# Ledger of designs, part 5: VH-VL binders against o66814

Target 1, 203 residues: o66814
Amino acid sequence: SDYLLRAESLFSQLKDANAKEETPYLYGKVKGYYEAIKLYAVEYKEDRIKTLFTLMSKNTKKAVRGAYTEREPLTELITFEPRVYFEEYCDGIMDECFYEKHYEKEKFIELVDYFSLKRRVEFLRNHEGKYCAPFDFGMAEALFNAVSLELMQEKPDEKVLIALREKLEPILVMAEEKLRYAMKKELPCYRNRLSEHIGYWKP
Key: E = the ipSAE of ESMFold2; O = the ipSAE of ESMFold2 at other seeds; V2 = 0.75 times the mean of E and O plus 0.25 times the DockQ between their complexes.

## First folded at step 1 (VH-VL)

Design p04 (framework fv_patecibart)
Fold by ESMFold2-Fast, scan of step 1:
Structure p04 (fold): chain C 203 residues (1-203), chain A 122 residues (1-122), chain B 107 residues (1-107)
Amino acid sequence: as target 1 above (203 residues)
Amino acid sequence: QVTLKESGPTLVKPTQTLTLTCTFSGFSLSTSGVSVAWIRQPPGKALEWLAHIDWDDDKRYYPALKNRLTITKDTSKNQVVLTMTNMDPVDTATYYCARTRYGDYVGYFDYWGQGTLVTVSS
Amino acid sequence: EIVLTQSPDFQSVTPKEKVTITCRASQSIGSNIHWYQQKPDQYPKLLIKYASQSFSGVPSRFSGSGSGTDFTLTINSLEAEDAATYYCQQSRSWPLTFGQGTKVEIK
């Protein structure tokens, strides 16, 4: 695929911009999308690769700019919002009907434990994950976005979803552990948020 | 095969506005990861990057000329248009359009148009 | 903006000789340097990207090297068709900038 060669060229730009040091969150995002692209490359799914490459490229552009300007913004968080429907079940013996709530693509949502992943990524995003675990959080967010995008497909790829979930879990755990440690020890990455919120006045 | 061609007036008077069109084939500017740039070269001088536009309509301009430049695209016509206001004799140059890839966004130019010489004089 | 300075400005070379063109950046640009060939009355053509990667269809006699601030384009054995002006270009930061060019002529 042309996209794999192009994806590799993006890392040359990132290395030259010292993006791993200057914009570690965005560097993580790019790395996460690249790992997702490699999973689809094995299956020759060019349409998925094209979508992920677009996101990878956008984040590379922001990382290079951020290194130059010393500014690193949060980027996209993509979530899948499944449609809800009800199934009617009628007991043939008791002649009584029941309604059970179901989600669109429920089998795949359960396969990856999607709602749990969503809550965990949102917690990191909302509690200084960008500052306390930038690389791991960025990478986790990109891999989670790949999961969300695959769930949005008419026929989600079960094999790729499992592979994405397996790659995402240890990275997500690492980001969570780093954030918990920063919170417990009141490290600068977390402490600065508290001082902004409270507003400190000297006597 | 990728081709780009510049078109527009070859002679403009001082203070007038220059409008140049880049028409391309072999790719689309709706294709993810592609952008088109305008680069000029005054006679006997070095190349100067002026502006570029990405497939997602993200635009960049050379800072010193930013207030004079506008770049737009028409994806259905495979065209990118550069407008430069208040032309001066020092703006006399061959103007090129060139393709760059978004993954090479702050990157290289892989295919170029033939160039169009624009002379600014009264 | 990053300024690129090429050396030499001009070189007259006998066929089959080795040509070395240097490009020096005013600040570190990693490997974000690209090289172009422009023959008289023609548009520039990409030769080398990211300091050392050959563009498709470019003869093997062209090679690039360097990192940081000092970069080199080498033509191992000059052919008559290589008479041209060569430009380096950086992509480390905006705005994109080019060197002043090195003109290579056949003796």
Scores: ipSAE 0.000, ipTM 0.436, lowest interface PAE 18.0, mean pLDDT 85

Design p05 (framework fv_patecibart)
Fold by ESMFold2-Fast, scan of step 1:
Structure p05 (fold): chain C 203 residues (1-203), chain A 122 residues (1-122), chain B 107 residues (1-107)
Amino acid sequence: as target 1 above (203 residues)
Amino acid sequence: QVTLKESGPTLVKPTQTLTLTCTFSGFSLTTSGVGVAWIRQPPGKALEWLAHIYWDDNKRYYPALKNRLTITKDTSKNQVVLTMTNMDPVDTATYYCAHKPYSSGWYFFDYWGQGTLVTVSS
Amino acid sequence: EIVLTQSPDFQSVTPKEKVTITCRASQDIGSSIHWYQQKPDQYPKLLIKYASQSISGVPSRFSGSGSGTDFTLTINSLEAEDAATYYCHQSYSLPYTFGQGTKVEIK
């Protein structure tokens, strides 16, 4: 597809800007979106490719700018917020009832264990994953965003969700391991950020 | 390599409480996405899922048995414990513990313990 | 609860023949089916995950297919060591139920 060729060309811009070294988080985001685009390319889903390319392009622009301005902001975290409802069930053996929480698109949410993925990505985002595991965290966040976007579709693509989940897991584990190590060793990426959580006035 | 081993009494009287311990090696139940489940199999019958516990202490139980089951973990000892109250002869089964891999969201059992036969009789 | 019905309950098969086992779910479960092999007096071993995904160390003669409510486990060319009971298992919703099992014996 035109978008796949254009996506490949974005890496030339990142290389010219030395983005992998200067903006590793944003570089990771771009890489993650690119991997998701490749999964949809084999499924011939141009609408998904276009959406992901737009996000990839946005992050590429920020990476190039960030490399020259020495500023690397956090970018989009896309979450799927399903509608919920409850059903009452009674245990016939003990004559006890329980309430089971059900979600729209429940089968797809369970297929990827979405809420566990969400919790893990949010933990990385909120605990200096950007600084302690920038590339891996960025890539994981982009792949998670692709999962969220697919769940928002009227009929999510089960095959692509499985492929995204399989690609996301080892990257998430790597980011989590790097953060855990940084926390245990009190590395500068984790330690030096603690002062930002304690408000103090600057003129 | 991942290994799991079940231990506990092999003979239980009706109305008593069963306590089974799963001791494992080759993984940590503090690792994100990892879980341990208990599955039983009555003699000559199908496998029955009972309960599982995740690294974050999140627990799930077979709904019809939830008021009889408690699952806990001791990460320092690499153990998961299942207790089942008010045992009945129909609860006679081989009890297995099994590993859910560290892939958060993937729910299947890649490694199983050898199983322990628990007979419930007077 | 989701009921998984396997067919047939029993097969006696000549070596090198193709074996097909089906698992039918009482409702749509996507691809949340896994297949296990259990030999007499042994613990179950994972063969196929999420309907069609291979497991490292499992012979290539084992394959899975299907989605929604109808799933199939295929053994392309049965070998003597494949005599076992095969179970499907769903991870779509609680309780995570197993099928009743299909026993495969060598003629």
Scores: ipSAE 0.000, ipTM 0.446, lowest interface PAE 17.3, mean pLDDT 85

Design p06 (framework fv_patecibart)
Fold by ESMFold2-Fast, scan of step 1:
Structure p06 (fold): chain C 203 residues (1-203), chain A 121 residues (1-121), chain B 107 residues (1-107)
Amino acid sequence: as target 1 above (203 residues)
Amino acid sequence: QVTLKESGPTLVKPTQTLTLTCTFSGFSLSTEGVGVAWIRQPPGKALEWLAHIYWDDDKRYYPALKNRLTITKDTSKNQVVLTMTNMDPVDTATYYCARLYYYGSGSFDYWGQGTLVTVSS
Amino acid sequence: EIVLTQSPDFQSVTPKEKVTITCRASQSIGRSIHWYQQKPDQYPKLLIKYASQSFSGVPSRFSGSGSGTDFTLTINSLEAEDAATYYCHQSSYLPFTFGQGTKVEIK
C-alpha cells in the first residue's frame, strides 16, 4: 500500500518535528491512526487505509505546524463523521435494535462501552484548557474513530474490530490508572469535574 | 537549489491595493507538506508574519489584517500572490516570501531577497 | 497572541568570545522556536529550528537549547561574519510571532 508507506514517512517526519513534546495529544492521535492503518494493511482494506491516512495527515499538519488552539482538537472530535453515525448506531443497540454481525454480542457491547468512555475523555481533556493525559487520550480517540469507521461498513470486519479492541484496552486501562493517580495527587486538571465521571469508569 | 523572488510595485499610494507575486524554483507546491508565507519588516523594525498557503490550499492570515489580505497560489506557474487592500504609510516595509515546510516545520527555511514597498503620496 | 521577548536588545562582543541570546515566551510553546540571522540589508536566514536542530549548512558554532518558555541561542566563538540581528520565532500558535531582535556587533 502506497498509503502505508506514506503513513510511515509521515510518522517519521512527525517525530523529527518534536511533536511528542509540543503537542502530545495530537501526537498520540496521529500514532493511533498509524496503528489502525497497520492493522488494515494486514487485511488489505485499502479504502479504510485511505480514510485513516487523511485523518492522520490532517492531525500531523496541526501537530507539526503548531497552528492550532486548545479548542481545535475538541472541534475535530465533535465533527468527525464516523463518530456521529456510530452514536446513532449505539443508540439503536441500547433501544434493543441489536445489530447482528459475525462477532460476539458481548465484544460489541464492550466496544460501545469504550466509546461511551471516549466522550468522558473529550470532556476531561479540555478542563482548564489543558490535556491531562494527552498521549493516551489522543491515541484512544483515534482508535475509537477507526472502530466507528469499521462499524459504518456494510459488512464490518470482525477480525479488525477484535484487533482494534485489543489495541484500545491497554490504553484505556492506562488512562484510567493515570486518572486515579491524578485524583490522589490532587492535580488541578482533575479536581473540578473528575468525580462526576469516575464512577462511570470502572476497573 | 531552492530560490524565491518577490515582484510587484515599489511605490503605492494611500488607499490603493498592493499585489505582490512570489516566484520560486527548486520545489513545487504540489508536494505534500510544502507551503509559502509572506512576512514583512518595516524599516528598522522586527519581522511580522502576514499569511501563508500550503500545497492543499489551506490559507492562514494574521488576524488583525485578515480583512485586508488575500493569498492565492498557481501551482503550475510556481507562484504565490498576496493582495493587501487599503494601503497606509504604516504598511511601508520590505515584504518577503519564504518557504514553509510543515513536517519539520513551522520554520521558514528559504527566503526571497525581499522587496521594499513604500506607501506615500 | 504569544509575545516573544529577547534579551539583550544589543550586544557588542570581541571576536572569539561566546554570545548568548535569550528568548522568553509569554506562555509555554514546547520546543516550537526557530532562530534566524539577518545581516544589514540582507534577508533573514534560518539557523536553528525546533529549539535545537541545526539547519543545513549552518556552522557548528551556532547551537540552540530550551523548552517551554525559556530558549537560548549560543554562538560559541564569534566570527566577524556573525555581526547581525538575531530573531526568534514561535510556530506553536497562530498568529506566528517573532521576537523584537538582538543586534550583535563586533568590537
Scores: ipSAE 0.000, ipTM 0.464, lowest interface PAE 16.7, mean pLDDT 75

Design p07 (framework fv_patecibart)
Fold by ESMFold2-Fast, scan of step 1:
Structure p07 (fold): chain C 203 residues (1-203), chain A 124 residues (1-124), chain B 107 residues (1-107)
Amino acid sequence: as target 1 above (203 residues)
Amino acid sequence: QVTLKESGPTLVKPTQTLTLTCTFSGFSLSNARMGVAWIRQPPGKALEWLAHIFSNDEKRYYPALKNRLTITKDTSKNQVVLTMTNMDPVDTATYYCARIPDYYDSSGYLFDYWGQGTLVTVSS
Amino acid sequence: EIVLTQSPDFQSVTPKEKVTITCRASQSIGSYIHWYQQKPDQYPKLLIKYASQSFSGVPSRFSGSGSGTDFTLTINSLEAEDAATYYCHQYSSLPYTFGQGTKVEIK
């Protein structure tokens, strides 16, 4: 797809900007979206690719502008809130349509263990700026956003959801290990080129 | 005991370059999440933040003055240096350096210890 | 650029009276505001951090409150040693601006 080639171009811009060293959080986010785009490209799901490309592009532009400003808000975390989603679709909170929609999504929510993933990503977000693994944190957010986007579809793709979870799980494990190590050792969290290379939170 | 002290010329002519040195003790910029900022105050006016540098060598500048300002550190000497080019009479101010005790997002940036300040007068 | 506007610019207060200083931001800054005290011919000293947290060693008569755009520094019983100019300072976004200052004098 054209978007895949454009995504490759965006990722190349990060290398030119030395983003891995200068803005590891944003580099992680862009890489995570890029990995998700590659998964969708083999399935020819252009609408999902376009959405993820838009998010990837936004984060790439931010990274290419240089190092983080003093205080940057965390970029988009997309969450699938089943209650809110069903209320919007069914024009009511407790009608039969609400329960039907909830039942339809339950199997996909269970397949990816969505609420567990959400709690883990929120744990990382809540510790951003104190004890963090910026690259892994960014990548985890982007992959979680892709999971949330897929769950919002009328018919979520089970194959893609499984693939996204398989990519996300080791990233979450790595980020969690680094964060817990940093908390135990009270090591600083840096969001610049040196933090990952120096290994402030290595076990 | 944490101390900071500014040093440099007290009189500068218009168009010249100002170089100020902040020498500190009681902390280091080697591997802690600390920084040093430069803040100025024109006589009888408000405080103005100019720049700061973190232990990881990350730098921030007042955007409107960025093309005139350079901040550097010498970790081994416990010094932070501010250079400001093309001085003008409106740059007459007391210049302070101050410590940033922690620069992670959740703690914000506060200036917990300040130098005594050095008055720099710009006149022909 | 975020502009911080303090009010009043000046007030003369009888000892033991309550002093209220306000700081209004031109856009929302959450709780990313600190308060500094500067006595005549001295360097500034940190009083309140993160809108409402007292800095170590600061007398309990000083308190801060507010969030978003409207912030207040309160001295609940003014002492002679409190004669100073008070500045609010935001660190939400570059440049990290200060208010114009509020000068408090003892009657």
Scores: ipSAE 0.000, ipTM 0.434, lowest interface PAE 17.2, mean pLDDT 80

Design p08 (framework fv_patecibart)
Fold by ESMFold2-Fast, scan of step 1:
Structure p08 (fold): chain C 203 residues (1-203), chain A 124 residues (1-124), chain B 107 residues (1-107)
Amino acid sequence: as target 1 above (203 residues)
Amino acid sequence: QVTLKESGPTLVKPTQTLTLTCTFSGFSLSTSGMGVAWIRQPPGKALEWLAHIYWDDSKRYYPALKNRLTITKDTSKNQVVLTMTNMDPVDTATYYCAHSTVTTWDYYYGMDVWGQGTLVTVSS
Amino acid sequence: EIVLTQSPDFQSVTPKEKVTITCRASQSIGDSIHWYQQKPDQYPKLLIKYASQSFSGVPSRFSGSGSGTDFTLTINSLEAEDAATYYCQQSSSWPLTFGQGTKVEIK
């Protein structure tokens, strides 16, 4: 029943599959979820740990099954959508309920600069981040998913959100720098897909 | 109900490439959790697992044969294809494809439904 | 890779007698063992999955038990149609491996 110990055991499966070398994107995803789990373990938030463990386990399963493939599938991107969230938690549209939830979420969205993080992660996802910076992109996406999930809570944990943001920033910077370098130098990870973006727009 | 059937050449010469097709019905490889395995059995010997492919295009190969094996799927045709290069007489065997699934907690699953098998003889 | 060793290799059994087949793994595999029946000139059929879970349509005379490294397939009362080779298979780690088989024939 100790999810932290169970999470640690998943790395044994990843080592057996040589996932760090064979599926670096998925390995990064699992590492990112594990880092988020450690933050919640300090705060004794078992329900958050259970949710993140489920996502960590699913990505470990993909890595173990796909260790011998050269192409890694993209996995979940979890985004906080304010309108959808408020409609779900306010049965029937009550002005008071909507206003209260909106006020609370706006504070936390601003705290972590959520929509800036979302744009950066989506840019990496849409511009071959999984190919040009697989480990860093995977880890960043998992940490971003943890931020999104925490924003969906009725009472987001401000301390954990700040810690997630601080852990996510250097990983995003590294992924972004690797992608910029690949774009500037027209490395195979980016170059081979450049024509796909322009199609028959070539003269 | 789930059914699978293997097809391909029954006679292959040494050094040639073998291509086998598994055609199935009763499930789709676009459905989460679904997979197909290839297993072979040399005459009078034990079963040998060769490769797996899953709905998300994840693949696994027997390590000693990895450089000779390729497994692919065509979801629209309900087919899985196994290619094995540089065939040798020791590769003479009945080749089976089989249905498998995975759950949230299990990476591996026993093969619950098998095809009839196709005997491939490697001889000059 | 995980090696599975079956015993006995062969047994000749009188009808209605109890048959016991064992499978030993070279390392602990939890309950990730599956049992197959293969009749002469036929494809294998799944009998038991995850050590003890009977597959749909399998007669109740077949049962499985064990965990860790030692596993057993039992046929409580052998019928004529049970003459076959039985294989264990592990799914604990890649590559998937099978035992060498146990041939059961009627006396």
Scores: ipSAE 0.000, ipTM 0.436, lowest interface PAE 20.2, mean pLDDT 83

Design p09 (framework fv_patecibart; at its last look DockQ between E and O 0.05; V2 from the best seeds 0.00; counts 0 for: pae O 17.9 > 2, placed apart)
Fold by ESMFold2, look of step 2:
Structure p09 (fold): chain C 203 residues (1-203), chain A 122 residues (1-122), chain B 107 residues (1-107)
Amino acid sequence: as target 1 above (203 residues)
Amino acid sequence: QVTLKESGPTLVKPTQTLTLTCTFSGFSLSTRGVGVAWIRQPPGKALEWLAHIYWDDDKRYYPALKNRLTITKDTSKNQVVLTMTNMDPVDTATYYCAHRLKYSGSYAFDIWGQGTLVTVSS
Amino acid sequence: EIVLTQSPDFQSVTPKEKVTITCRASQSIGSSIHWYQQKPDQYPKLLIKYVSQSFSGVPSRFSGSGSGTDFTLTINSLEAEDAATYYCHQSGSLPRTFGQGTKVEIK
């Protein structure tokens, strides 16, 4: 696909800026989107590829700019917010009823264990994942965004969801292990950021 | 741990009004699907359902006793109150409050209070 | 009003033997039948809900079956602690009603 060639060409810009070393979170995010694009290219889903390429390109520009300006912001987190509805179940002559909570696209949510993925990515994002596991976290965040975008489709593709989930899981585990180690050992990536968040009035 | 306890007088005279309070813990009547029922059992006789109330204030009464019964709740105090007017010796029974199980279509009475014996006698 | 008729009213049963208690509804109640155990001087305890669904902590020797108007509670191997009165209860119609009870004693 033309988008695959264009995606690969973005890495020349990243190399010139030394983004892998200067902006590792954004570099990881660009790599994550690239991996998602490759999965969609196998399935010939061009409309999804366009969306992912736009995100990849946007993050490439931020990585390059960030490398030259010594700034690396968190970028987009895309979450699928399913509609919730309640089914009323009544017994006998309908005098006595109870309610059960259900979600739209419940089958697909369960297929990838979406709420667990969301909690795990949000935990990394809120607890110094960018600093303690930048590459793995960035890559996991992009793959998670691809999962969310697929769930937002009117008819999500199960084969693609499974493939994305399989790619995402080991990367997410690695990011989580790096963060847990940093927290346990109070490494500078975690300790320095914690102090900055808590104390205006340091001794 | 879900628990319920009945309280009120153990002896009432004919024609008096009985007021029973069910005080519970381990659940809230603000929780969707939760309800509390009153059931009585005359000595040596079968169980008789009297009334129930749900989290949304839906109330139901045994039809033959409807004019004598009032069920109310105080969610902030974790209490349900049953009032029964014009008591008669045939109303002598152990009175129970019971919880209905939340979720999955359980209309069974899963947790019961210990019961309180109310004797109606001159 | 739906009348639940239990059979028998009373059983005296040798330990380790099978106990069968029948509950018959005056009209169909689908699967909306529940079973309770009441030991002397105690409050009732839920055993089985919706015909055959065991309540938490209930020994596996208790089981239920049936549909429509005819329901059965079975105690596969009677233990001494199972001496009690057993009630069926229907929730398929208002008013909610109970069977008259079946007293089970150890022979």
Scores: ipSAE 0.000, ipTM 0.410, lowest interface PAE 13.0, mean pLDDT 86
Fold by ESMFold2-Fast, scan of step 1:
Structure p09 (fold): chain C 203 residues (1-203), chain A 122 residues (1-122), chain B 107 residues (1-107)
Amino acid sequence: as target 1 above (203 residues)
Amino acid sequence: QVTLKESGPTLVKPTQTLTLTCTFSGFSLSTRGVGVAWIRQPPGKALEWLAHIYWDDDKRYYPALKNRLTITKDTSKNQVVLTMTNMDPVDTATYYCAHRLKYSGSYAFDIWGQGTLVTVSS
Amino acid sequence: EIVLTQSPDFQSVTPKEKVTITCRASQSIGSSIHWYQQKPDQYPKLLIKYVSQSFSGVPSRFSGSGSGTDFTLTINSLEAEDAATYYCHQSGSLPRTFGQGTKVEIK
């Protein structure tokens, strides 16, 4: 579809804004969504591509603007919560619908080791990953968000979930290594947390 | 007003395949959440659920019989068809189709057909 | 599979008396119990869904109650037209299962 070409064009705007240097977290987010879009393009999943392109475009606009405010979320972590999902789908009653949906999703949750991925991404979010490994954390968050969104689909795509997990793993490892190094060496990104609620931290 | 009616052979020989048709009115199987189930009752025995199908072609079968059962729908004709292979005298029963909804709070079989008696004998 | 056990299997009751039918599930199934009435040579009719919700047009003398694994259908004042076999049904787990039935006759 033309979404792939349109997605590539967003990187021209990011280059003009020097986003890689000025807003590395957002640049990472955009790159992560772009990688997910490429996986869905191979499968011709236009609805998934449109959703991810919307998220990619939103983060591109933020990066071009170059600023976070107190009114903007500092992270956009999307999580799949099985109980909440099943209760909403099944109108809150724990009956055939709840148990059928739980059983259907369990295969996919196990396939990607979802709760392990969730713990790792949440650890990065909670321990200054945005500042100590901004590009890698942003990219990991976007790819993890794509996994969460796919698990929320009535019929998750097994092939795409496997590909997302395989693409996410080395990025998570890199972010985790950078964060562990910053923690061990007590780097400024880890020691100075004043920016957690107000804008982008600058040492 | 929702109505359902079963049709098919009243007598089947052992080892033959049974095909039953449920024809309905007052609803469409293209409507989100709508489904049709097949339930049978051997003479003097309890009700036994066999299969159901929903608007989105989601199909469920009684596990012990699933290798013998096929449920299909023809939305344009307002029909659901159940096929059961390798019939045995113990499969003699009245076969019912019934309306239900997929959503929680709606899984009761609210409207039933009149039933069709199928006798399996030589 | 979840087994539903009804008691009693049979009861003969004088008109205007109270009838109580119980249904016990082999494991907890939440509120996913439904009750049906089947008169001789007729198809089953839904009476009560999700333990206690009356189906449209069902007389108020029919009520349901229960929780956990123990559920009850009550006919507060039996009428002649209530002579039938009553079945419980669970929708909490696949495969869907029915109780063995309770036959209610007028004395």
Scores: ipSAE 0.073, ipTM 0.566, lowest interface PAE 4.9, mean pLDDT 87
Fold by ESMFold2 at other seeds, look of step 2:
Structure p09 (fold): chain C 203 residues (1-203), chain A 122 residues (1-122), chain B 107 residues (1-107)
Amino acid sequence: as target 1 above (203 residues)
Amino acid sequence: QVTLKESGPTLVKPTQTLTLTCTFSGFSLSTRGVGVAWIRQPPGKALEWLAHIYWDDDKRYYPALKNRLTITKDTSKNQVVLTMTNMDPVDTATYYCAHRLKYSGSYAFDIWGQGTLVTVSS
Amino acid sequence: EIVLTQSPDFQSVTPKEKVTITCRASQSIGSSIHWYQQKPDQYPKLLIKYVSQSFSGVPSRFSGSGSGTDFTLTINSLEAEDAATYYCHQSGSLPRTFGQGTKVEIK
């Protein structure tokens, strides 16, 4: 398919707008989707590539517009919400029964430690990650969205999930380190946003 | 209680086809997330994963042996069957079937059968 | 294919001493590492799943740690019944692979 070539062509628009410097969160998000598309291109998963390209293209348009209008909104966070089921287990020797709650896709959820990833991305999103680590947070968010989308498939691909997790972890760590440093040093990206959320009235 | 038991021939001649059956109780392959795997261990050597099958019939094989292996399940009989063609003396090993228990919910091999030694000799 | 390399291949340890076994993966596997104990002439038994999660009924002296490519199984205070071969196993990539094993003996 030609989606990989089309994805690469979007970077011309980003370069013209100086998006890496002007809208670093959205630039990072576009880059994250591109990395996910490259992983899927190896496996020829056309439907998944099309979905990721649509998200990449949408975020590219917002990055370009934002660079010229000095606006950079948060964009989509895609979370997988597994359904639950219950199984009863009886130990014939111990004469007792209990039931166990299971999630659909449980083995794949455990493979990538999905709920931990979700909490970490949500923490960055809710605690000024966009401002203190824009590129890394944007890229991590896109790769996390790709993980969520794969888990939504009827039969998730283990190899793809592991590859996405491998790309995501170091980027997520970097974003977390930058936020932690900003909090410790009270950098403007964190300190100013905290003050704006508190709201002080003076007479 | 959950148990697995391997059954099949203990002596096979070179070039013959081996068929092993894993018969289990205390769980069903209709259970979401459950898988059954075959692992072998040559005498005095390390464990080698061969194949596994999940409740939804997803199947995976060790690549170097893929053209020699077939894994199937029969949910109504509580069985998983492994077929291995063109046996060779290097395939002499104890063959285990294993699965994860529904209580653990993990990909680790949590309950193992006792194993069956298969000797390939002329 | 991900190769798991255990170290050491063999340890002879006095009772009550600490045992440390390492497992190194040739590529990152995140947290998808599991540990098994195989006593002589027995089938393997699960000890630890996903780096540090103890399986039901496993004594508290067994613990695991690590991430990415470097993982460790620790036996805090070795008991006589812990003489066995220990294997790491990765479920982070196909094919599933095991380490070569670490044999632990008493004295």
Scores: ipSAE 0.000, ipTM 0.408, lowest interface PAE 17.9, mean pLDDT 84
ESMFold2 (binder alone), look of step 2: mean pLDDT 92; pTM 0.940

